# VH-VL binders against Photosynthetic apparatus regulatory protein RegA (regA), part 6

Target 1, 184 residues: Photosynthetic apparatus regulatory protein RegA (regA), of Cereibacter sphaeroides (q53228)
Amino acid sequence: MAEDLVFELGADRSLLLVDDDEPFLKRLAKAMEKRGFVLETAQSVAEGKAIAQARPPAYAVVDLRLEDGNGLDVVEVLRERRPDCRIVVLTGYGAIATAVAAVKIGATDYLSKPADANEVTHALLAKGESLPPPPENPMSADRVRWEHIQRIYEMCDRNVSETARRLNMHRRTLQRILAKRSPR

## First folded at step 19 (VH-VL)

Design bb4 (from u1 with heavy chain E56Y)
Fold by ESMFold2, last read:
Structure bb4 (fold): chain C 184 residues (1-184), chain A 121 residues (1-121), chain B 108 residues (1-108)
Amino acid sequence: as target 1 above (184 residues)
Amino acid sequence: QLQLQESGPGLVKPSETLSLTCTVSGGSISSSNYYWGWIRQPPGKGLEWIGSIYYYGDTYYNPSLKSRVTISVDTSKNQFSLKLSSVTAADTAVYYCARELWLGDYYMDVWGQGTLVTVSS
Amino acid sequence: SYVLTQPPSVSVAPGQTARITCGGNNIGSKSVHWYQQPPGQAPVVVVYDDSDRPSGIPERFSGSNSGNTATLTISRVEAGDEAVYYCQVWDRSSDHVVFGGGTKLTVL
């Protein structure tokens, strides 16, 4: 068994997972069930919206890229139908602008794929106004790809100090990287 | 429905480079939830993980092989490849490719059929 | 680095229960995955995340993981279950896949 984390679930433990990758969806659903959630799953935007409309959950994890459209449409229904729903969106590399849009529309947080079940649980249960603590050790600029840095920079509304903190990077290092052109 | 198929030479001379390709069909190699791996099995022996690649190019390698191994991905062909340099008879094995489903760790949820590569003069 | 230990072989009679162990230091803190490899075939995952089954794997395959031992349990063993079984973890400290040495299940 993976390391168990102690989480404080509310009385309503309902969780909707929306992802068109069935093996991933099943693995994540089982992992979240072991953590005390009561699962519903959807493999499409249409199915996710239908569940959100009929049985709005306390928690949701929504993949933004789905075969039949954009997961943002599910996020909008969730927020309208249940204002206190805690919504985490999943993003692939290169989709940070969509992840920022999801947060502005009402998602609670986002995570980059490939995802970790403990990270998903932490994001669902974290305070909406709290920032995660920086990692204990700075990550060197050599291990952070230019595109990832640009994604975080745009998410932070081009705030250099906040971007450096989230990347666990010295501010002067980030400024040097931002001054360069993208790699080909 | 997703299938993996290894291809490449079945015989390699000592000191040369072993080169294999894995073709992914019935699905996309550009899948966010997966790594793509190579595992080998010497005749009559157990499984040995060689390394894994994410479709953006991030890799993990077995430390015992790292100096001789390169894994690469070609998303336009829906393929990933293994190169193992400076081979010896100890590198004779069945080589498998696999899809590796990630959720904080991964397991191999789809395997290729395997291809025997013999290192011999 | 991290080592997984399996018995080389286990023999059971048809209809009975086989238990295949995978030993490792603090393996209970890891997710353990199990593969079946019939003779001359590629491995197939039969249990993942200690106790979960892929679609198409019968409920008579089950697993557990605590302390220093993970166990694959096959109830009502059939002749077709004869295979080598491997356990596998991801070692976070080295970012390395580790396989056990394999256990040959013989059905007599």
Scores: ipSAE 0.772, ipTM 0.913, lowest interface PAE 0.8, mean pLDDT 85
Fold by ESMFold2, fold request of step 24:
Structure bb4 (fold): chain C 184 residues (1-184), chain A 121 residues (1-121), chain B 108 residues (1-108)
Amino acid sequence: as target 1 above (184 residues)
Amino acid sequence: QLQLQESGPGLVKPSETLSLTCTVSGGSISSSNYYWGWIRQPPGKGLEWIGSIYYYGDTYYNPSLKSRVTISVDTSKNQFSLKLSSVTAADTAVYYCARELWLGDYYMDVWGQGTLVTVSS
Amino acid sequence: SYVLTQPPSVSVAPGQTARITCGGNNIGSKSVHWYQQPPGQAPVVVVYDDSDRPSGIPERFSGSNSGNTATLTISRVEAGDEAVYYCQVWDRSSDHVVFGGGTKLTVL
């Protein structure tokens, strides 16, 4: 129930959603209202930037691919106008490099579609998290992910599609990971 | 506006494979927010979910049909398809395709018109 | 296998309020969606996420969901509301779509 979450929000409950898929935007907006957020919505980069400049929100969820450009431009305005804004970027499959760029310019985190409202809420409200330091040995970070992925894979009876869903990851991305790091 | 249209043979002989295609118009099947589903309704009975597919090819099937059903997607044609093998008279139904809007669960926000498939000698 | 239970029929006089129930174990923890199917037509969603209406659905259609029962409420029932109504959930434990058996609304 969204009622439990209301006690965890800060004093400012404003949330800006930016996504050009109107049925999805409407459904997400209603779901987030039920969780105690005060919503504004935008269906374009231009509209999102205008709202961020005029009424910088405490929270934002921004889609990266919009008809009129890149959602990263909204992220930049949000961070400039409100340094404490909690910004989650929603991204499609295969966009990990763009998601890393979003975090580097001020997004708090990213979340892969298909997403659910509880995952969005948790991502917005996660506290005390800083970016991991750049690994001196990138293999150890990849190895940790590979070990976690293998555990989930075996739990799913080695079903690639089910494993990808539980990991909130595209199936093709998972297949590449399984192939590259299998016996190391 | 997005529309769905079922197509395929209206008559199928017992033991053969029922094959239907759903054509998506006014929107893209390659959207991260949606699954694409098949639902059927035998004459005088309720709705039965057959299965769903995500545009990258991930499938989910009703366990009662799983051994006989294949759902596939062709993003280049903006279409998804149903094959149901080894049909009997019990598979006579109106078959619907639907768009399923996801936000942690899904509901069918757009339905096709439905197509009657009769299984008969 | 998650099961949804609906009464097979409900009768109501014109202008009155119809209530159609959908029973399920702990259904209050799920999002419930409702479809109207007029005779000979495809279903159309009338309520989603327990209580939200798509564009074009009049406000006299409303919904609630708590405990083990979800309810579709149609106030000021009209003859044109005669249809079969289905509830639907998605069951996370099985990744399955589940429909109720349907409720025939008759306006006498």
Scores: ipSAE 0.734, ipTM 0.897, lowest interface PAE 0.9, mean pLDDT 85
Fold by OpenDDE, fold request of step 24:
Structure bb4 (fold): chain C 184 residues (1-184), chain A 121 residues (1-121), chain B 108 residues (1-108)
Amino acid sequence: as target 1 above (184 residues)
Amino acid sequence: QLQLQESGPGLVKPSETLSLTCTVSGGSISSSNYYWGWIRQPPGKGLEWIGSIYYYGDTYYNPSLKSRVTISVDTSKNQFSLKLSSVTAADTAVYYCARELWLGDYYMDVWGQGTLVTVSS
Amino acid sequence: SYVLTQPPSVSVAPGQTARITCGGNNIGSKSVHWYQQPPGQAPVVVVYDDSDRPSGIPERFSGSNSGNTATLTISRVEAGDEAVYYCQVWDRSSDHVVFGGGTKLTVL
């Protein structure tokens, strides 16, 4: 976190963070401030929507799972109020489909938790919509890959970092895969 | 308010397996912002990290203990557990479970009260 | 393995400022966290990410980190500050949590 990464921010450095986990939100906010963003925080969908409506930011990070609802609602408001807003959605296990949906409706990208401030920043500043390519054979290939990944994951004592290294995969990619329910 | 509580036997015989459980209350262990860790402290000594686990089972272990340590999580019970095999007197310590806030780096923001485990014949 | 070095003890009079150092190779490039452990109690984080304070921690507690040394500063020390203080980092290269040896702060 102490690494000084040089990111090119736009003239408008406003960033909205939406997460109902206060300690996490606080920590992330501080990290993003150190990276040059001007922060507003929301701890609920309601608050996030209100801020988005009143002062649509240039950037937004939205947790999809909030106590009072779905972060997608915030994403929708942001897209309506400021179509050029760069939105990164954060998602936990089981919400990848929702994250993909968020990207389809205008989010710039999604990140699976756990994520760090560098990843968030990179995603916010990345050019273009980078959805993982659809699998060519969604059912069979994914199953095989999933099984293979799971096997390696188990062999690595369920260490994501080690697994990612051995599979020559980005940790984020692996996390995304592991976060997906076994494709039927 | 989130609370962690260690439970398990306070006495373990040499060569046996130390087994502890941490019960999380006031919050979900399935929170995606946190890891869950075990730290121990021998009497009169400093803190030693044993290992950490993410709610979906991703584990990280201290290399010095890796061969003997197994950490598991039970999301249905809102618990995570520690097993340390082949214990010796050197494994006598207060064992703490802790919540670890993650953001590319993590620190322990909530600790259990700790439980003393004595290895003795 | 990455190693953190702390002085075994620091003594300070009430009302004075205590400084506890944590040495590590290029520790300034890492995030340092500090824990207070009163006698017979569990540790409590007092500073995280070099200089940030959790809610409920007095402003008397501050942290800095540069070069090879991180420092926990406790201003206007009180009797209740007597404890062992530990610095901690996460070593990215090895995915290890590393604690310092601890510093016993005695309030004279």
Scores: ipSAE 0.871, ipTM 0.949, lowest interface PAE 0.5, mean pLDDT 92
Fold by OpenDDE, last read:
Structure bb4 (fold): chain C 184 residues (1-184), chain A 121 residues (1-121), chain B 108 residues (1-108)
Amino acid sequence: as target 1 above (184 residues)
Amino acid sequence: QLQLQESGPGLVKPSETLSLTCTVSGGSISSSNYYWGWIRQPPGKGLEWIGSIYYYGDTYYNPSLKSRVTISVDTSKNQFSLKLSSVTAADTAVYYCARELWLGDYYMDVWGQGTLVTVSS
Amino acid sequence: SYVLTQPPSVSVAPGQTARITCGGNNIGSKSVHWYQQPPGQAPVVVVYDDSDRPSGIPERFSGSNSGNTATLTISRVEAGDEAVYYCQVWDRSSDHVVFGGGTKLTVL
């Protein structure tokens, strides 16, 4: 892992991680601790909400797909309890729409899994429109392109014409892409 | 508890294709935190990584085996498979499937018990 | 290709401390993982991310990584610790997993 990146943390270094995958959660927690965050972890929506209500953190990383529900519910509580909370949502395949919804609700950014601790940290601490560091194991260019198109499509409320215009694509080309499954 | 189990022929003829399947139980192969890998071990030798696959189909192969290796995933069956073409005696080994936890890199946190595949005429 | 170098064997008396090294160019900049493989069994991770232990692994197992050498330390060695130990890294440049050659730990 690249540990040479310097990040500027705020005075409040509290970070809530919400993920129902215990091995992953533990590994990520340790990685974030090494980066200077003070960690609290939750393994469910219920637990995440409870922590967010009781001790709203400065930073949060929330998996959108949890066993007991949708991570969006945690995002909502965080935004209500601490509007300045920097929230990054993690999303898997097929959940881009949900990720976009999270950002609309108030999440700072979203990352598609797999993501590493550097990417997460960068997303949490990013100011403005800074370029994220390259991932250690980047997905294929085709996948990136497809996800980008899907993201824009969702942001345009699934308006094909508007999406095509914004992406500078022919409508027919976009329709073909949207009709296809996610590339590998 | 997550478990992995290798299955397939224990004997393959030279020049043929070795085919194995790993069945995942007690958890979903569609978890976005994990890759799924194949590792082999010739008798009395060390471990060699063959390749890995992500649940939506991204594959990574050992460069030394890339031209002969194909890994695939079937999420509906909660399985992933290995094909190794043009086998020789050098491909005789215990073959393991493993779950690989990803976070910038990955390590194998769950292993199958392994299955011996012998290449012999 | 990235190469990890381990001693072929290490011998230790019961109750003593075993140290197994894993050499690699600038390995300290990588995350090193360690596996224990008892005879006739599948490998089991005993240390990951240089020094972290999975649940169920005794505190006798510890790891360190700096410079060009990672080390697995097994304190108060028991007969049951006899196994082959492998170090492993992810090589970013070639995008593949690399294992060391393995070290056979013999408990005298």
Scores: ipSAE 0.873, ipTM 0.952, lowest interface PAE 0.5, mean pLDDT 92

Design bb4 (from u1 with heavy chain E56Y)
Fold by OpenDDE, look of step 20:
Structure bb4 (fold): chain C 184 residues (1-184), chain A 121 residues (1-121), chain B 108 residues (1-108)
Amino acid sequence: as target 1 above (184 residues)
Amino acid sequence: QLQLQESGPGLVKPSETLSLTCTVSGGSISSSNYYWGWIRQPPGKGLEWIGSIYYYGDTYYNPSLKSRVTISVDTSKNQFSLKLSSVTAADTAVYYCARELWLGDYYMDVWGQGTLVTVSS
Amino acid sequence: SYVLTQPPSVSVAPGQTARITCGGNNIGSKSVHWYQQPPGQAPVVVVYDDSDRPSGIPERFSGSNSGNTATLTISRVEAGDEAVYYCQVWDRSSDHVVFGGGTKLTVL
């Protein structure tokens, strides 16, 4: 990955990744391993549940849309088997409602796809959900927008996906905005 | 197994619009892990990225081509398309469509076979 | 614009090791991907994320990336490895997918 960030992981670095997209799963797994996690992967709800039951991990990343069912089922098992498990759910843009439901049932956070390994790591290790305060004095609409985005981005610990989610923006759009200099 | 196939005219006249379609089979274009890209290769030359699109329609273009390029997606047909306007002989190339796997950045993990488009009067 | 520089050609004898370099400013901070393009064929990814291999790609193919140079290493080169190899990065600042100029690997 382009940015090698150092993260402080707990004593238990076990991470379960659940996603039915093998190329993605493989790539993410390697990325997370490079960040110090001890990985176990599942490509189905059934497999995810089985692993969660047998060896509940300290961390989990679960895709909500799986070929054989809903990733929420894996989240439920994780919460039952290990209440302190930090669970991040991944979801497509069209499944935000399901992601919210996941958080309600015990997921730590959710990220909209596409998400990168840094964003996932940040979400997994985040100590609290802080809502950013609204801005008071708008400059130009563009500058205000840019500053607002930057502020939220920083408040989200530079998690693009989380920022995008909070701003109700597409991740890629946000990335482009963040790549641009401050509008005059 | 995911497969991509380019289709469109192999000959385009100068100043006209090059139009190609990429048909995706063996998988959904609506996958949230992937972008869909167009890459071209002039004869005997290297690869040049043209642009990419996400399944909900976000597009990203090579700045050198941005003014002339339009990429679109049709999820119902599992296709995405390229339009390149005001073509010249410099636009003669093999055009590839590709699936782009995203994770902070992206690479092309599946390619079409490519289709030669010649710009000639 | 971000630029990747590759040697135009590399020649190796069968059984030897080929090394193809890809130069870029601080490329070590980026993820580098490598494609093999046999004559008359579409490119195929052989290494991604600097050093990872897709399924089906032989272990003979390996990658490294540090500083200003990424390297694709092909050990025990075979005649079938003759192709043009491209390195590729995504440049965040310009939002560009950037390819190197390609390196023609000739197996002598």
Scores: ipSAE 0.853, ipTM 0.940, lowest interface PAE 0.6, mean pLDDT 92
Fold by OpenDDE, fold request of step 24:
Structure bb4 (fold): chain C 184 residues (1-184), chain A 121 residues (1-121), chain B 108 residues (1-108)
Amino acid sequence: as target 1 above (184 residues)
Amino acid sequence: QLQLQESGPGLVKPSETLSLTCTVSGGSISSSNYYWGWIRQPPGKGLEWIGSIYYYGDTYYNPSLKSRVTISVDTSKNQFSLKLSSVTAADTAVYYCARELWLGDYYMDVWGQGTLVTVSS
Amino acid sequence: SYVLTQPPSVSVAPGQTARITCGGNNIGSKSVHWYQQPPGQAPVVVVYDDSDRPSGIPERFSGSNSGNTATLTISRVEAGDEAVYYCQVWDRSSDHVVFGGGTKLTVL
């Protein structure tokens, strides 16, 4: 991991991590601590919401798929309690719709898993024209394209015609792509 | 508690294909935080990474073995498999499957008990 | 190819401190992970990301990494610590998981 990246954190360096995978949560927490964040962790939606209500942080990283529910519920609480909270949602395969929903309700950004601590940090702190650092394990061009199409499709409320228009694609081509599994 | 178990024939003839399956229990292979890897250890020697797979099928192989290795995943069975073609005596080893936690790089946090595969005529 | 170098063996008396080194070109810029492999058993991670410990691993196990050398330190060594220890990195340039040759720790 490239741990030598220096990022400018705000005066409030509090970060809430919500993920029900303990080994992952622990590893990510340590990585973010090394980057200057003050960490609090939650392993469930219930715990995440409780922390968000009691001590709304300046930053948050939320997994959308949790054992006890949807991480979107944590995002909602954060936005209500602290509108200036920088929220990054992490999403796995097939959860682009939920990620888009999270951004619509006020999340700063979303990252598809697998994501590393640098990507997370950049997403949390990104201002204006800054380019994200290159990922340690970048997706293929085809995968990026596929995800882009899926994102636009969801943003268009799964309207194929509107999506095709916005992407400057033939409707039939888009339908074929949407019917296919994610490329490598 | 997550457990991994290797299964397959313990004896393979030279030039044939070694085939192993790793069964994951106590958790889902469809976790977005992990890769699933194969590591081998010849008798009395060190560890060698063979390759890894992500739950939706992305694969990464040791360059020295890439031409002979195929790793696949079956999410419906919660399994992933290894095929190593054109085996020789040099491929005799204990083969481990492992869960690989990824956060910019890999380490193996859960291992199977390993299975010995002997290449012999 | 990226190479990790470990001493073949280290011997230590019970209660003393064992240090196992792992050498690699600019290894300090990488994350180093350490595995313990008792005789006839599968490896178990004892240190990851240079110095972090998994749950269940005693505080006697610690790690450091700088320059061209990573070190696994085992304080107050016990008979049960006798095993082969492997360091491991991920080489970004080749997308390759690399293991050291292993160090046999003998408790005298």
Scores: ipSAE 0.861, ipTM 0.951, lowest interface PAE 0.5, mean pLDDT 92
Fold by ESMFold2, fold request of step 24:
Structure bb4 (fold): chain C 184 residues (1-184), chain A 121 residues (1-121), chain B 108 residues (1-108)
Amino acid sequence: as target 1 above (184 residues)
Amino acid sequence: QLQLQESGPGLVKPSETLSLTCTVSGGSISSSNYYWGWIRQPPGKGLEWIGSIYYYGDTYYNPSLKSRVTISVDTSKNQFSLKLSSVTAADTAVYYCARELWLGDYYMDVWGQGTLVTVSS
Amino acid sequence: SYVLTQPPSVSVAPGQTARITCGGNNIGSKSVHWYQQPPGQAPVVVVYDDSDRPSGIPERFSGSNSGNTATLTISRVEAGDEAVYYCQVWDRSSDHVVFGGGTKLTVL
């Protein structure tokens, strides 16, 4: 309860979830309802865009890979219809660069799957984090290195020792890097 | 509709390696929301989690079995497997594979039918 | 490692309410999942995240979790509910799955 007060939900509690994995979508929706959000769900890009246009929410969580297209199309509609919508994108292996691009275009943050409900809530409610400026500047050196490390980690099947070897760094150094949130 | 099917020898000799495969049908093992797990149940006893794997190879193992267990995934065949080395009669059990839906923890939302493996001379 | 404790058995007359407990230190801070295993069959999840039901599970199955005890409640029990019921958590301190020992529900 005290933790919930730190992450003030605000007067508009509407949250749109877009993901074509119905069991995951249902589990996440129920978890977010328990945290005080008022849910709408969509299982497709088309359905997500339609809801975003008709009833733009205060919050959104959007999976980037759906059967009928790319979740970035929903992010674009959300940003157009409600500029203050707080948008978190969910991404899997091989979509990390696309997720970074989503944040630069308009998403508030991104999270790698498999997702944690508390991480999703924290990312939606984090105060003081602003979107990156329009894409006229490159990523920071820290961000580029972080992305490269994440890609090598995934290529090594998330084997920390093998990843550390390929990156020519100590295992504990890599563990610290992997535990960090992505750099701004 | 997603289905899981265990396969492998039903009889294993002591000190040998128990080897099972779980075939996933009606869905993809390369799904980012799920781990894939092995659970066993000795006859007349409770459930014991063996371990779980994410399709990129990240694993969790039961610490009591960790030194003897390897779980692996073959995404091209839509399968994951269990190897349990140096078996004894205590490893006689019904072995289940399961899909495990993750959201900071997981539960087994789909189970295979189970296969009995007997360890006997 | 983390331990979940269940009573070995519970007996209930048809039409009555069964309550199956799962005890654990500060289990109220964890998400508790419940599985039904009918005789000779694989387990199936009946409640997840303390109180949520998968599609196809009737509303007479419900759950709660507070303090050191989680409870699966089955109202208007039927003969077909006779099964062993397991609780399960993920223990983040050890990164492993913990099952309770199971509770055999007998419908008298």
Scores: ipSAE 0.799, ipTM 0.922, lowest interface PAE 0.7, mean pLDDT 85
Fold by OpenDDE, last read:
Structure bb4 (fold): chain C 184 residues (1-184), chain A 121 residues (1-121), chain B 108 residues (1-108)
Amino acid sequence: as target 1 above (184 residues)
Amino acid sequence: QLQLQESGPGLVKPSETLSLTCTVSGGSISSSNYYWGWIRQPPGKGLEWIGSIYYYGDTYYNPSLKSRVTISVDTSKNQFSLKLSSVTAADTAVYYCARELWLGDYYMDVWGQGTLVTVSS
Amino acid sequence: SYVLTQPPSVSVAPGQTARITCGGNNIGSKSVHWYQQPPGQAPVVVVYDDSDRPSGIPERFSGSNSGNTATLTISRVEAGDEAVYYCQVWDRSSDHVVFGGGTKLTVL
């Protein structure tokens, strides 16, 4: 892991992590602490919302898939309580639509799992002009392409024609791609 | 509590294929935070990583075993499996399945009890 | 291939501190994980990410990693600590999980 990367944090280094996977949450929390964030963790939507309401953080990482609900609900609360909160949502396989929805409502960015602490940090702190570092385990080109297509498709409200136009693709080609599972 | 259990024949003949299954209980194999791995340990020797699989089927193999190893996952059964072809006496070992927590790299946070597989004629 | 080197054995008296080293080229740039394997049992992670400790693992277990050497430290060693300890890394260049050869800790 490229844990030696230095990022410039704001004066408020508060970070809320929301994930119902305790081992993962703990590991990520520690990794983020090592990077200078002041951590608060939540293991449910309910807990995440409560914390967001009581103590809106400067940064947040939210898993969209939680046992008790959708992480989008936490994102909404964060946006309401602290509009300047930098929110990164984590999404699993096949949840790009939800990730796009999160960005539409105010999330800064989304990351597909599996992700690492560097990717998370970069996404949280990214300023419009900086290139992200290469990932430790980069996705295949095909997967990146597929995810990109899926993202655009969702952003176009699942309009195949509009998506095809924007991607400069034939409609039939796009339909074929959309019908396929994520490439490895 | 998540538990892993290896199952399969304890005896395999030379040149045959070793087949093992790991059954996951107390949790879902379809987690985006984890890989699922096989590790073996010859009697009196150290640990050797065989390979890992992600829940949607991405596999990573030990280069020394890659040509003989196939790992698969069945999310419907909450299982993942190991096949090792063309076995020899050198493949005699305790075989462990493990959950691998990923965050840039991974470590094995939950292990099965292991199952001894002996290759003998 | 990336190689991790451990001493084959370490012996300590009860109550003393055991240190088990894991050598590797620029291992300090990697995350090192440590496993305890009691006789006849499966390994259990005792330290991950160089120095982090899973819940349930006593504070007596600690880890460090710098340069070419990672170290697992077990303070106030108990008889129950007798086991083989393995270090492990992920080698990105080869996409390979690498284990050390293991160190047998004997409690005298």
Scores: ipSAE 0.868, ipTM 0.951, lowest interface PAE 0.5, mean pLDDT 92

